VH-VL binders against o58714. Designs and how they scored, part 25

Target 1, 254 residues: o58714
Amino acid sequence: MRVDLNSDLGESFGRYKLGLDEEVMKYITSANVACGWHAGDPLVMRKTVRLAKENDVQVGAHPGYPDLMGFGRRYMKLTPEEARNYILYQVGALYAFAKAEGLELQHVKPHGALYNAMVKEEDLARAVIEGILDFDKDLILVTLSNSRVADIAEEMGLKVAHEVFADRAYNPDGTLVPRGRPGAVIEDKEEIAERVISMVKDGGIRAINGEWVDLKVDTICVHGDNPKAVEITSYIRKVLEEEGVKIVPMKEFI
Short names: E, the ipSAE of ESMFold2; O, the ipSAE of OpenDDE; V2, 0.75 times the mean of E and O plus 0.25 times the DockQ between their complexes.

## First folded at step 14 (VH-VL; framework fv_indenebart)

Design k38 (at its last look DockQ between E and O 0.90; V2 from the best seeds 0.00; counts 0 for: pae E 2.1 > 2)
Fold by OpenDDE, look of step 14:
Structure k38 (fold): chain C 254 residues (1-254), chain A 121 residues (1-121), chain B 115 residues (1-115)
Amino acid sequence: as target 1 above (254 residues)
Amino acid sequence: EVQLLESGGGLVQPGGSLRLSCAASGFTFSDYAMHWVRQAPGKGLEWVSSISGRGGRTYYADSVKGRFTISRDNSKNTLYLQMNSLRAEDTAVYYCAKDLRYYPSGYFDYWGQGTTVTVSS
Amino acid sequence: QAVLTQPASLSASPGASASLTCTLRSGINVGTYEIYWYQQKPGSPPQYLLRYKSDSDKQQGSGVPSRFSGSKDASANAGILLISGLQSEDEADYYCMIWHSDAWVFGGGTKLTVL
């Protein structure tokens, strides 16, 4: 069995530093690099892409809402035209830096509120997918496991990586329990590791209410925004490898 | 062929301890959660404890919490149940059962023949 | 009150149908639960029969005859094991099971007698 480990990186901005990108790069196989709207800037994009290259990590675009102040976590009502072009712009922006550093883009993972909104809004999902297709039909869309977005993307001819989250609780319908809710974020590394193994080996996880949720597992989202998160990521990788799971970039099996 | 063989049952006095074993074969042991289920004489089934494939997650019935410990040695394909502070009500046939999944979340697709534990003064 | 309640016993004639109920405690919605059924014959360990969550989400155990089926009665807040065309070999104890509050919970079991 093969799985990809991804992390949201390059989310610093100007003089503000966010995340431990250098540290987490050691353990992941795919980096979702902010494209300068929800976070990141041209210098950060360049730096992050270089870092990925140095660590043999694949690079993907991490486009979000034009919401720097809200870190792309505030919902915005977009027209399909806006969504499509916003994605194209952001993917293109990161592409420029990837190209300059001698790298190719692997994937696109929408960020934050956009990521979640796509799951609920089919028109938005389609528009985002069209934006990706406008750029490169060979890119992989990273989206919530077993989401309608995944189905739509596949129907539209785009490759999909089903994403699961290592440290988040799930609702029975396969969506994530909103942050701030009790039990929504799991902090214990042992529990996180066991859950990840279950997701990978069992093809599912228990929801917060105890129901079993079937999941497709192509890529696992891990965090690197603090030392503890990096430690957990390292541990997850170790445990998966011990369980015979090969950790490779998603492009190798998608 | 999946096989589960329980052992370690016997007669013990109240307050005593006993360690049950379940030898597993015919499948990749570490890929599956394992369970203990007991049945008192003439009574129904009662879940006792569960453990995930690697042993990182354990669950216990309220009736045995603090007294029983489930563990496993994957290198030996063996499931264990350490039972301390035994009580008369712990008297039962103890079955080990295999889970469908790594995490204690599936049905019990295979059962052993059971080992008898009798707690009596 | 027990999480799962089963009638202690049930009798039916060969060829008839038997409906075994597994009633969930009030406040627990049967619609959200996977109900597992096991058969146990005298002197033997339990054997898995089937799992039922919904008509679109159910699983039959390997080798289990099709005359065994699962369903739910929402009005009664109960899982149901239906055995059609009863045979003498169906005489056994039947247990339902669910995962609830981080625990596996068995019903008390029903002894089915085939007259």
Scores: ipSAE 0.852, ipTM 0.921, lowest interface PAE 0.6, mean pLDDT 96
Fold by ESMFold2, look of step 14:
Structure k38 (fold): chain C 254 residues (1-254), chain A 121 residues (1-121), chain B 115 residues (1-115)
Amino acid sequence: as target 1 above (254 residues)
Amino acid sequence: EVQLLESGGGLVQPGGSLRLSCAASGFTFSDYAMHWVRQAPGKGLEWVSSISGRGGRTYYADSVKGRFTISRDNSKNTLYLQMNSLRAEDTAVYYCAKDLRYYPSGYFDYWGQGTTVTVSS
Amino acid sequence: QAVLTQPASLSASPGASASLTCTLRSGINVGTYEIYWYQQKPGSPPQYLLRYKSDSDKQQGSGVPSRFSGSKDASANAGILLISGLQSEDEADYYCMIWHSDAWVFGGGTKLTVL
């Protein structure tokens, strides 16, 4: 059984430092590199791509809304043409740094509010997928497991990695409980481990209301924004290996 | 084939303790959650406790919280129930049951024959 | 009020149908619950029969005949086990079960008599 581990990286900008990229890079197989709109800047982007190269981690674009002040977590209404070209622009920008380091791009994972809006808005999802296809038909889209977005991408000929979150509560419909709600974020590493094993072995998890949610597991989102997050990421990797799960980049099996 | 064999029942005074065991065979024990369910004489079923495949998550009925402890030894394919501070209302046949999933679910697909616990002064 | 209520007994003729109800207490709604059903014959441990949440989200236990089926009556706030084509071997105690408040909860059971 194979899974990918992905994390959001390259989120520093200017004089501001965010995250423990060097530490978390040791435990993941795919890096989602911020493209300079919600976070990151050209120097951070180049440095992050180089760090991924040094650790044999695959590189993907992490495009978001043009909202540095809100870290791309505030909804912005876009026309389909805007969404398509915003994606193309940001993927192209990261590609320039990947190419400069002799790397290919593996994937695209939309960031924050854009990621979540695509789950609810089919026209937005199609526009984002078109932007990815405009750039490179061989890229893998990372999106919420068993979502309508995943179905649309497959219909349009784009490869998809189904993403799960062991540290987030789910609604019965397979969406994530919004941050800020009681119980939305699981922080105990033993509970996270039990959840990730259930996701892989049982193909699902209990939603916050106790209902079962079926999940397809291609990639697991992990975090590196502080030392506790890195510890949890390391533990998730260890537990999955103990259970016989092979942890490899998504390109190897998708 | 799946086999579950409970043991450790007996007659105990109120306030006493017993440890129940459930020996499992015919499946990869650590891949599946396990349960204890009891049935008092002439009464219906009452769920007691559940445990995930590696033992990292447990659940207890309110009637037994703080008095009973579920555990498992995956190297010996054995499920346990440590029962302390026993009361007359704990008198029952105790069944162990196998889940279809790693995480406790409602699919109790195989049951043992049960072991009898009698709490009487 | 008990979380789940089942009638204590029910009788029906061979070849007929029996409809066993499992009523949820006021304040919780059957629509969001998976209803699990178990059969227990005298002197034997219980046996899993089926789970029902909706017509598109249900599961039959291994070897359980299709004449056993689940449904819900939303107006009565109840899960239902239907046994059609009753046979003498269907005489047993039947329990419903749900996951509620981090606990498995059984109903009180219904003794089905086939006469």
Scores: ipSAE 0.569, ipTM 0.818, lowest interface PAE 2.1, mean pLDDT 94
ESMFold2 (binder alone), look of step 14: mean pLDDT 94; pTM 0.950

## First folded at step 15 (VH-VL; framework fv_indenebart)

Design k39 (at its last look DockQ between E and O 0.85; V2 from the best seeds 0.00; counts 0 for: pae E 3.2 > 2)
Fold by OpenDDE, look of step 15:
Structure k39 (fold): chain C 254 residues (1-254), chain A 121 residues (1-121), chain B 115 residues (1-115)
Amino acid sequence: as target 1 above (254 residues)
Amino acid sequence: EVQLLESGGGLVQPGGSLRLSCAASGFTFSDYAMHWVRQAPGKGLEWVSSISGRGGKTYYADSVKGRFTISRDNSKNTLYLQMNSLRAEDTAVYYCAKDLRYYPSGYFDYWGQGTTVTVSS
Amino acid sequence: QAVLTQPASLSASPGASASLTCTLRSGINVGTYEIYWYQQKPGSPPQYLLRYKSDSDKQQGSGVPSRFSGSKDASANAGILLISGLQSEDEADYYCMIWDDSAWVFGGGTKLTVL
């Protein structure tokens, strides 16, 4: 069994540092690099891409809404044309740095509110996928496991990586429990590890209400926002490897 | 073929301790959660405890919390139930059961023949 | 903790159908639960029969005859095990089971007698 570990990186900008990219990069196989809209900037993009290269980590674009102030976590109503071109622009921006550093883009993972909005709005999902296709049909879209977005992408000829979250509770319909709700975020390292193993081996997880939810597991989102997050990520990788799971970039099996 | 064989049952006085074992074979032991279910004489089934594949997650019935400990040795393909502070109401046939999944969230697809525990003065 | 109530006993004639009920405590909706059913014959451990959540989400145990089926009665807030074409070998105790929060919960069991 193979699985990818991905993390959102390159979200610093200007004088502001966000995350422990150098530390978490050691444990992941795919980096989702901010493209300068929800976070990041040209210098951060270059730095992050170089760091990925140094650690043999695959790079993907992490496009979001043009909402730096809201960190891309505020919903924006976009036309299909806007969505398509916003994706193309951001993917292109990161591509330039990847190319300059001798790397190829592996995937695209939408960020924050855009990521979630796509799950609910098919027209938006299609527009985003079109934007990706405009750039490179061989890129992999990272999206919520078993989401309608995944189906749409496959129908449109785009490869998909089904993403799961190690430290988030799930609703019965396979969506994530909103942050802020009790039990929405799991903090215990051991519990997180057990959940991850279950997701990988069982192909599912218990929802917050106790219902079983089937999940496809291609890539696991992990965090590097703080030292504790990095520790958890390291532990997750260790446990998975002990269980015979091979941790490799998603392009190796998708 | 999946096989589960319980052992360790016997007669014990109230307040005493007993350790049950369940030897598993015919499947990758660490890939599956395991369970203990008991049945008092002439009574129904009562879930006792569950443990995930690696043993990192455990569940207990309220009736046994603080007294019973479920564990496993995956190198020996063996499930255990340490029972302390035994009571008369703990008298039962104890079954070990295999879970469908790694996490103790699936149905019990295989059962052992059970081992009898009798708590009596 | 959830409470599952089953009739203590039920009798039916060979060839007839038997409907075994598993009633969930008031306040919990049977529609959200997977109902697991087990058969236990005298002197033997229980055996898994089937799981039922909905008509589109159900699972039959390996080797379990098709005459065993699951359903729900929303009005009664109950899971139902239906045994059609009863045979003498169907005489056994039947238990329902659900997962509730962090515990497995069994019903009290129903003794089915085939007359």
Scores: ipSAE 0.849, ipTM 0.923, lowest interface PAE 0.6, mean pLDDT 96
Fold by ESMFold2, look of step 15:
Structure k39 (fold): chain C 254 residues (1-254), chain A 121 residues (1-121), chain B 115 residues (1-115)
Amino acid sequence: as target 1 above (254 residues)
Amino acid sequence: EVQLLESGGGLVQPGGSLRLSCAASGFTFSDYAMHWVRQAPGKGLEWVSSISGRGGKTYYADSVKGRFTISRDNSKNTLYLQMNSLRAEDTAVYYCAKDLRYYPSGYFDYWGQGTTVTVSS
Amino acid sequence: QAVLTQPASLSASPGASASLTCTLRSGINVGTYEIYWYQQKPGSPPQYLLRYKSDSDKQQGSGVPSRFSGSKDASANAGILLISGLQSEDEADYYCMIWDDSAWVFGGGTKLTVL
């Protein structure tokens, strides 16, 4: 009945502009703002928080590996202590800009390779969750739907939003098919819309091998990388509304 | 009570066309995927085509690809099968069936009584 | 080789059990498939009976007696429909079905005769 729409934003840095933040902000309920490590910088972080405020979009931290050149998409082996403090540092940094704009943080969504590594590595997941809890126990962790990370977060007393991806193929075990594999990314907007409706109405989706995957749907990841991505995001929102789905920030129901 | 009523069957010459309809009632039509399944005289079941609740995803058996088109009009609660370039092997009773899910699945939980298509010179 | 193979006929006595097999072709493994079963009596459309993937992932059709059950024989690469306590009314054609590579595929059907 209620879902959140989230998108990764604030990824510009220095002289480089990444994404269409101003356009996608019109269609989402939660913004994952890059924290200056994998993308973003202090000026972009402040600007992005202000843009979210202007559009009544909730703000969350989007922490990643310290890998600007790789956009945080390359695995880095961390000790639990490193992971814990990397999260605390990045959440705190974004919070400073949120506070400067009179906002609180709603959530934390790990970025890229960190997000995916947490699904496979329980020690890493616990360390990231500890870093979030060190900052504020009321923050919501966004993580892969029905993942072990979600279970661990609940066990540790951290609120969780189960995230789904309408434009990505799933493996039978509920993980995402890696982007480099055939069929991993769905690009047709009508097919994406059909998938998101199935996720919300059927509570699941058909995996790449044809097997059914049960999904809990709290938030749907949408994109603003380019004009086509913004068009698809706009269409997903329209279709969900037409089907009677209430699109609200995750904090209203988590 | 779920009701599915197929119509539009009849006798057609090879190469001809026919449009089948399935009128639905007793449920929210757009919430469920729909299917066509056929059964030749004295033979087993053969899946023909499936369509998602809004019609954005369709599937076809290899035997009918390029000749048959499944569609639905959710404002009229009606499922369609446009059948072109008909062949003798298309002779069958055609059933429409309701899915339990929005996206096509194997839960063909309710079937109509079928409509007969005969392709003969 | 057909995707699904079912014996053409099977007979059994009232009160006995019937075990109907649905064998998957080589190259696919029954362990990863949801097997759907349908019953069809003469002059009637098919009726959904049940779905079986595993003992923890199965579903009985509405109004279908518990004496109808699903299982798998991994060594035979087959889904199985077991009908216990056979009644005369169980005389029908039985079809299995799976999703295979963007298509629903039915088996050829088994005619069950209850003597």
Scores: ipSAE 0.430, ipTM 0.768, lowest interface PAE 3.2, mean pLDDT 93
ESMFold2 (binder alone), look of step 15: mean pLDDT 94; pTM 0.947

Design k40 (at its last look DockQ between E and O 0.90; V2 from the best seeds 0.00; counts 0 for: pae E 2.2 > 2)
Fold by ESMFold2, look of step 15:
Formats: structure tokens, C-alpha cells, sequence
Structure k40 (fold): chain C 254 residues (1-254), chain A 121 residues (1-121), chain B 115 residues (1-115)
């Protein structure tokens, strides 16, 4: 079995540091690099792409709402034209830094509230996918496993990597339980490990209410926000390798 | 050929302890969750405990919590049930069962023949 | 109150159909549960038979004939095991099982007699 490990990176800006990019880069196969709207800036973007190159990690764009103050976590209503061109702009901007370092882009993973809004709003999902296709039809969209977004992308001819979250509780319909609710976030590393093994080996997990949720597993979201998150990421990689799972970039099998 | 062989049953006094074993063969043991299910003489089935493939997650019936401990030794392909503070109502045939999944699920697809535990004074 | 209730016994003729019910207690809804069914013949351990959640989400055990099928009766809050074309070898105890409150829960079982 082959899976990708992805993480959100390049989220510092100006004199503010966010995340432990150098540490987490050692354990992942795909980097989602912030494109300067929700986080990141031109110097951070260039540095982060170079760091990924140095660690043989594939680079993807991590576009979000233009909401630096809210870190792209507050919903913003966009017209389809705005969504399409916001995506094209941000992907193009990151590509400039990738090309400057001699790299191509592998994927696009929408950030935060935009990622979640696409799951609920089909017109928004189509507009984002159109923006990606305007740039390069060979890019891979990373989106919630078994979501309607994944179906729409396939219909429109865009490659999809189905993403799962071992540290988040699921609703029976395959959506994530909002962070503010009891049990929404799993913090125990042994429980996270058990969940990720179930996702990979069983093709699913139990939702917060006990119902089984089928999951297609192409990529697993891991974190590098702080030292504990890096420790959990390292542990996830270790237990997957012990179970015979091959951890490789998504482009090798999508 | 999947094979599950329970052992360790016997006669024991109330308050006593007993350890059951289930030797497994014919499949990759640590890929699958395992279960203990018991059946009192002439009665129905009662689930006792479950354990994930690596042993990192366990579940217990309320009737046995704090008294029974499920464990597994994947290097020996063996499932265990440590039973302490035994009561007359624990008298039953104890079956081990293999899950179809890594994480405990309702697919108990292979069962052993069981081992008998009798708790009497 | 028991989580699952099954009739203690049921009789049916060879060639006929038997409908075995598994009723969930009030306060929980059969619609959200996967219902697992097990068969146990005298002197033998149980055997997995099938799982039913919906017509599009079900699974037949290996080697289990298609004359065994699952369904639900929402108005009775019950899972149902239907056995059509009864054979003498179908005489057995039948148990339903669900995952509830972090526990596997069996019904009390139904003894099916084929005569």
C-alpha cells in the first residue's frame, strides 16, 4: 500500500514565525506552501520552496482566502469569478518561486475555511477547480476523502488525492466534527496511531457516533505547529513503516 | 487455514484468578483485531473484550471492567485474557474470535472451539 | 431495559420463510446501526452470517446462501433476518449484534425450529 504525508508549511510572515518547518520537513513527502494571502510572504515562500527542495519533498500550493488577520479561517463569500482567479493568482505566485528553484508543482491543497467551504458549496468547488485547470491540468487537487468535491474534480478531468485526518473526529457523513465540540480533536499519540493504521488497513474509521465511515486514503495530513506535533508526525511515519506501508509522494501513484 | 486454539480453562473458587490463552495460526496475527466472547451453560452469547491488531486499543464489557485484562503477544501469535476476582456468573465457555479488520469491528469471521471456565465453591 | 430483544423461539416449515426480529430499545434508532447476524448450531461455535445497514450497505458472509438476507423495519425499530426456502440444516440459534456505547451487544437469541 502507498500513502503520501502532507503538511502545511511556509506560514510565517514578516518578523513572525509560525511552525517548525525545518523539523517537520524531515518526515513528510508533500509540502503545502502558503501563497501569501492567508499566510506567508515572498521571502517566506522562496525559503520554504528551497527547504522542500533540500529535503526532496514535493511542493504544492496552499491557497486561501485573503485573510491574514484571520489566518484564512473565516468564511468569505466569493463570486465564482473571484474564486477562480484567486486560485490562479496564488498558484501562479508560488509557481514562480518553484520555477526559480528548478522545481515543478505537484499539487494544490486549499487552506482552512476555503477547504471546508468547497465541501459544502458545489459552485465554489467548480470555480476553484477551474482555476487550477486554467493553470495546469496535471496538478493534483488535495481534498476531503470521499467528498463531493473529489467527485466534481474527477468529472472535470482534474486528478484528486483523497485526504484523511487521524487527529480529527468524523461525522457519519464523512465531514469533520468542528474543532469546538467535545471529542473533535484527538491529542493522544497512541490513539492517533491506532486511527491512522485503521484508515490505511481497514479503509475507514468509526465516526464520533460509532457509525463506520469508509475512507479512501491517498494522503494523510500531519502537523508541525509545535514540538509535540512534530513528535506525533514522526511517530505516525514510524508506525506506518512498521506496518509495511510505503510512504511516497502522491504523484507516484495518483 | 485459520486456526484458533483456546486453553487455560478449569475449575476455580470465587475470588480466584485464571489466565486464558488463544494460540493463532494461518493468518498475519497483528493485522487483525481479536475478541473474547463467552456463553454460560444453556445461555446466549456475551461479548467480553476486544483488542486492536497492535494492542493499542482495548474495550471491555461493563460486567468485567477492572477484573479482566485482554492482551496479546504478537511475537508468539497469542491472545490472552487475565481474569481476576472471579465470580460464579463468570462460569462459561470462553471463545476467542478473529476480526476481519485491524480495529475492532463486528466481523467476527473465525472462532475457536472454546475453553470452559467453572467458578464454584 | 435490554438494548436488543429477540423472540426466544420461532417455528416454521421446510420450504417456507422465517422472519427473525431484533428490536432495539426505545431511545436508540435502528436506522443508524449496522446489524450483524450470527448462527450457532448445537455443539459448535457461532458463525458469522451477514451484516445489514441498508440495501446499498450490506455484506453476506463467505459461503452464506443468498436465501439469507437482512432488512430493517423502521416502524418496529427492528433489524430483520429473513430465511427463505427453509432447509432442515437451518435449525439453529440466531443472534443479532450491534456496536453500542463502546461495546458489542448481542441479542438474547432466537431458537429456530424447522418442522
Amino acid sequence: as target 1 above (254 residues)
Amino acid sequence: EVQLLESGGGLVQPGGSLRLSCAASGFTFDDYAMHWVRQAPGKGLEWVSSISGRGGKTYYADSVKGRFTISRDNSKNTLYLQMNSLRAEDTAVYYCAKDLRYYPSGYFDYWGQGTTVTVSS
Amino acid sequence: QAVLTQPASLSASPGASASLTCTLRSGINVGTYEIYWYQQKPGSPPQYLLRYKSDSDKQQGSGVPSRFSGSKDASANAGILLISGLQSEDEADYYCMIWHDSAWVFGGGTKLTVL
Scores: ipSAE 0.596, ipTM 0.836, lowest interface PAE 2.2, mean pLDDT 94
Fold by OpenDDE, look of step 15:
Structure k40 (fold): chain C 254 residues (1-254), chain A 121 residues (1-121), chain B 115 residues (1-115)
Amino acid sequence: as target 1 above (254 residues)
Amino acid sequence: EVQLLESGGGLVQPGGSLRLSCAASGFTFDDYAMHWVRQAPGKGLEWVSSISGRGGKTYYADSVKGRFTISRDNSKNTLYLQMNSLRAEDTAVYYCAKDLRYYPSGYFDYWGQGTTVTVSS
Amino acid sequence: QAVLTQPASLSASPGASASLTCTLRSGINVGTYEIYWYQQKPGSPPQYLLRYKSDSDKQQGSGVPSRFSGSKDASANAGILLISGLQSEDEADYYCMIWHDSAWVFGGGTKLTVL
């Protein structure tokens, strides 16, 4: 069995550093690089892409709402035209740096509120997918496992990686429990590891209310925001490998 | 063929300890959660404890919390139940059961024949 | 009150149908639960029969005859095991099971007698 580990990176901005990109890059196979709207800037994009190259990590665009102040976590109502072009612009921006460093883009993972909004709004999902298709039909869309977005993308001819989250609780419908709710974020390293193994081996997880939720698992979102997060990521990788799971970039099996 | 064989049952006095074993074969042991279920004489089934494939996650019935410990040795394909501070109400046939899944979340698709534990003065 | 309640006993004639109930405690919605059913014959360990969550989400155990089926009665807040065309070999104890509050919970079991 094969699985990809992805992390949101390149989210520093100007003089402000966010995350431990250098450390977490050692453990992941796919980097979601901010494209300068919710976070990141041209220098950070170049640096992050170069770091990925040095670590043999695949690079994907991490487009979000044009909301630097809100870190792309505030909902914005976009027209389909806006959504499509916003995606194309951001993917193109990162592509330029990837190309300059001799790398090819692997995937696109929407960020934050955009990621979540797509799950609820089919028109938005379609517009984003169209934006990706405008750039390169061979890119892989990373989206919530078993979401309607995944279905729409496949219908539109785009490859999909079903994403699961290592440290988040799930609702019975397969969506994530909002972070503000008790139990929404799992902090215990061992519990996270056990959940990840379950997701990979069982194809599902227990929801927060105890219901079983079936999940497709192509890529696992992990974090590098702080030393503890990096430690957890390292441990997740180790445990998966001990269980005979191969950690490889999603392009190798999608 | 999946096989589960319980052992370690016997007669013990109240307050005593006993360790049960379940030898598993016919499947990849560490890919599946394992369970203990007991049945008192002439009574119904009572879930006792569960453990995930690697053993990193365990669950216990309230009736045995703090007294019983479930564990496993995957190198030996063996499930264990350490029972301390035994009570008369712990008297039962103890079954080991295989889970459908790695996480203790599926149905019990295979059961052993059980081993009898009798707690009596 | 017990989380799951089953009648202690039920009798039916060969060829008839038997409906075994598993009633969930008040405040627990049967609609959200997977209900597992087990059969236990005298001197033997239990064996899995089937799982039922909904008509679109159910699973039959391997080798289990089709005359065994699961359903729910929302009005009664109960899971139902239906045995059609009862045979003498169906005489056994039947247990329902759910996952609740981070625990597996069994019903008290129903002894089915085939007259």
Scores: ipSAE 0.854, ipTM 0.922, lowest interface PAE 0.6, mean pLDDT 96
ESMFold2 (binder alone), look of step 15: mean pLDDT 94; pTM 0.949

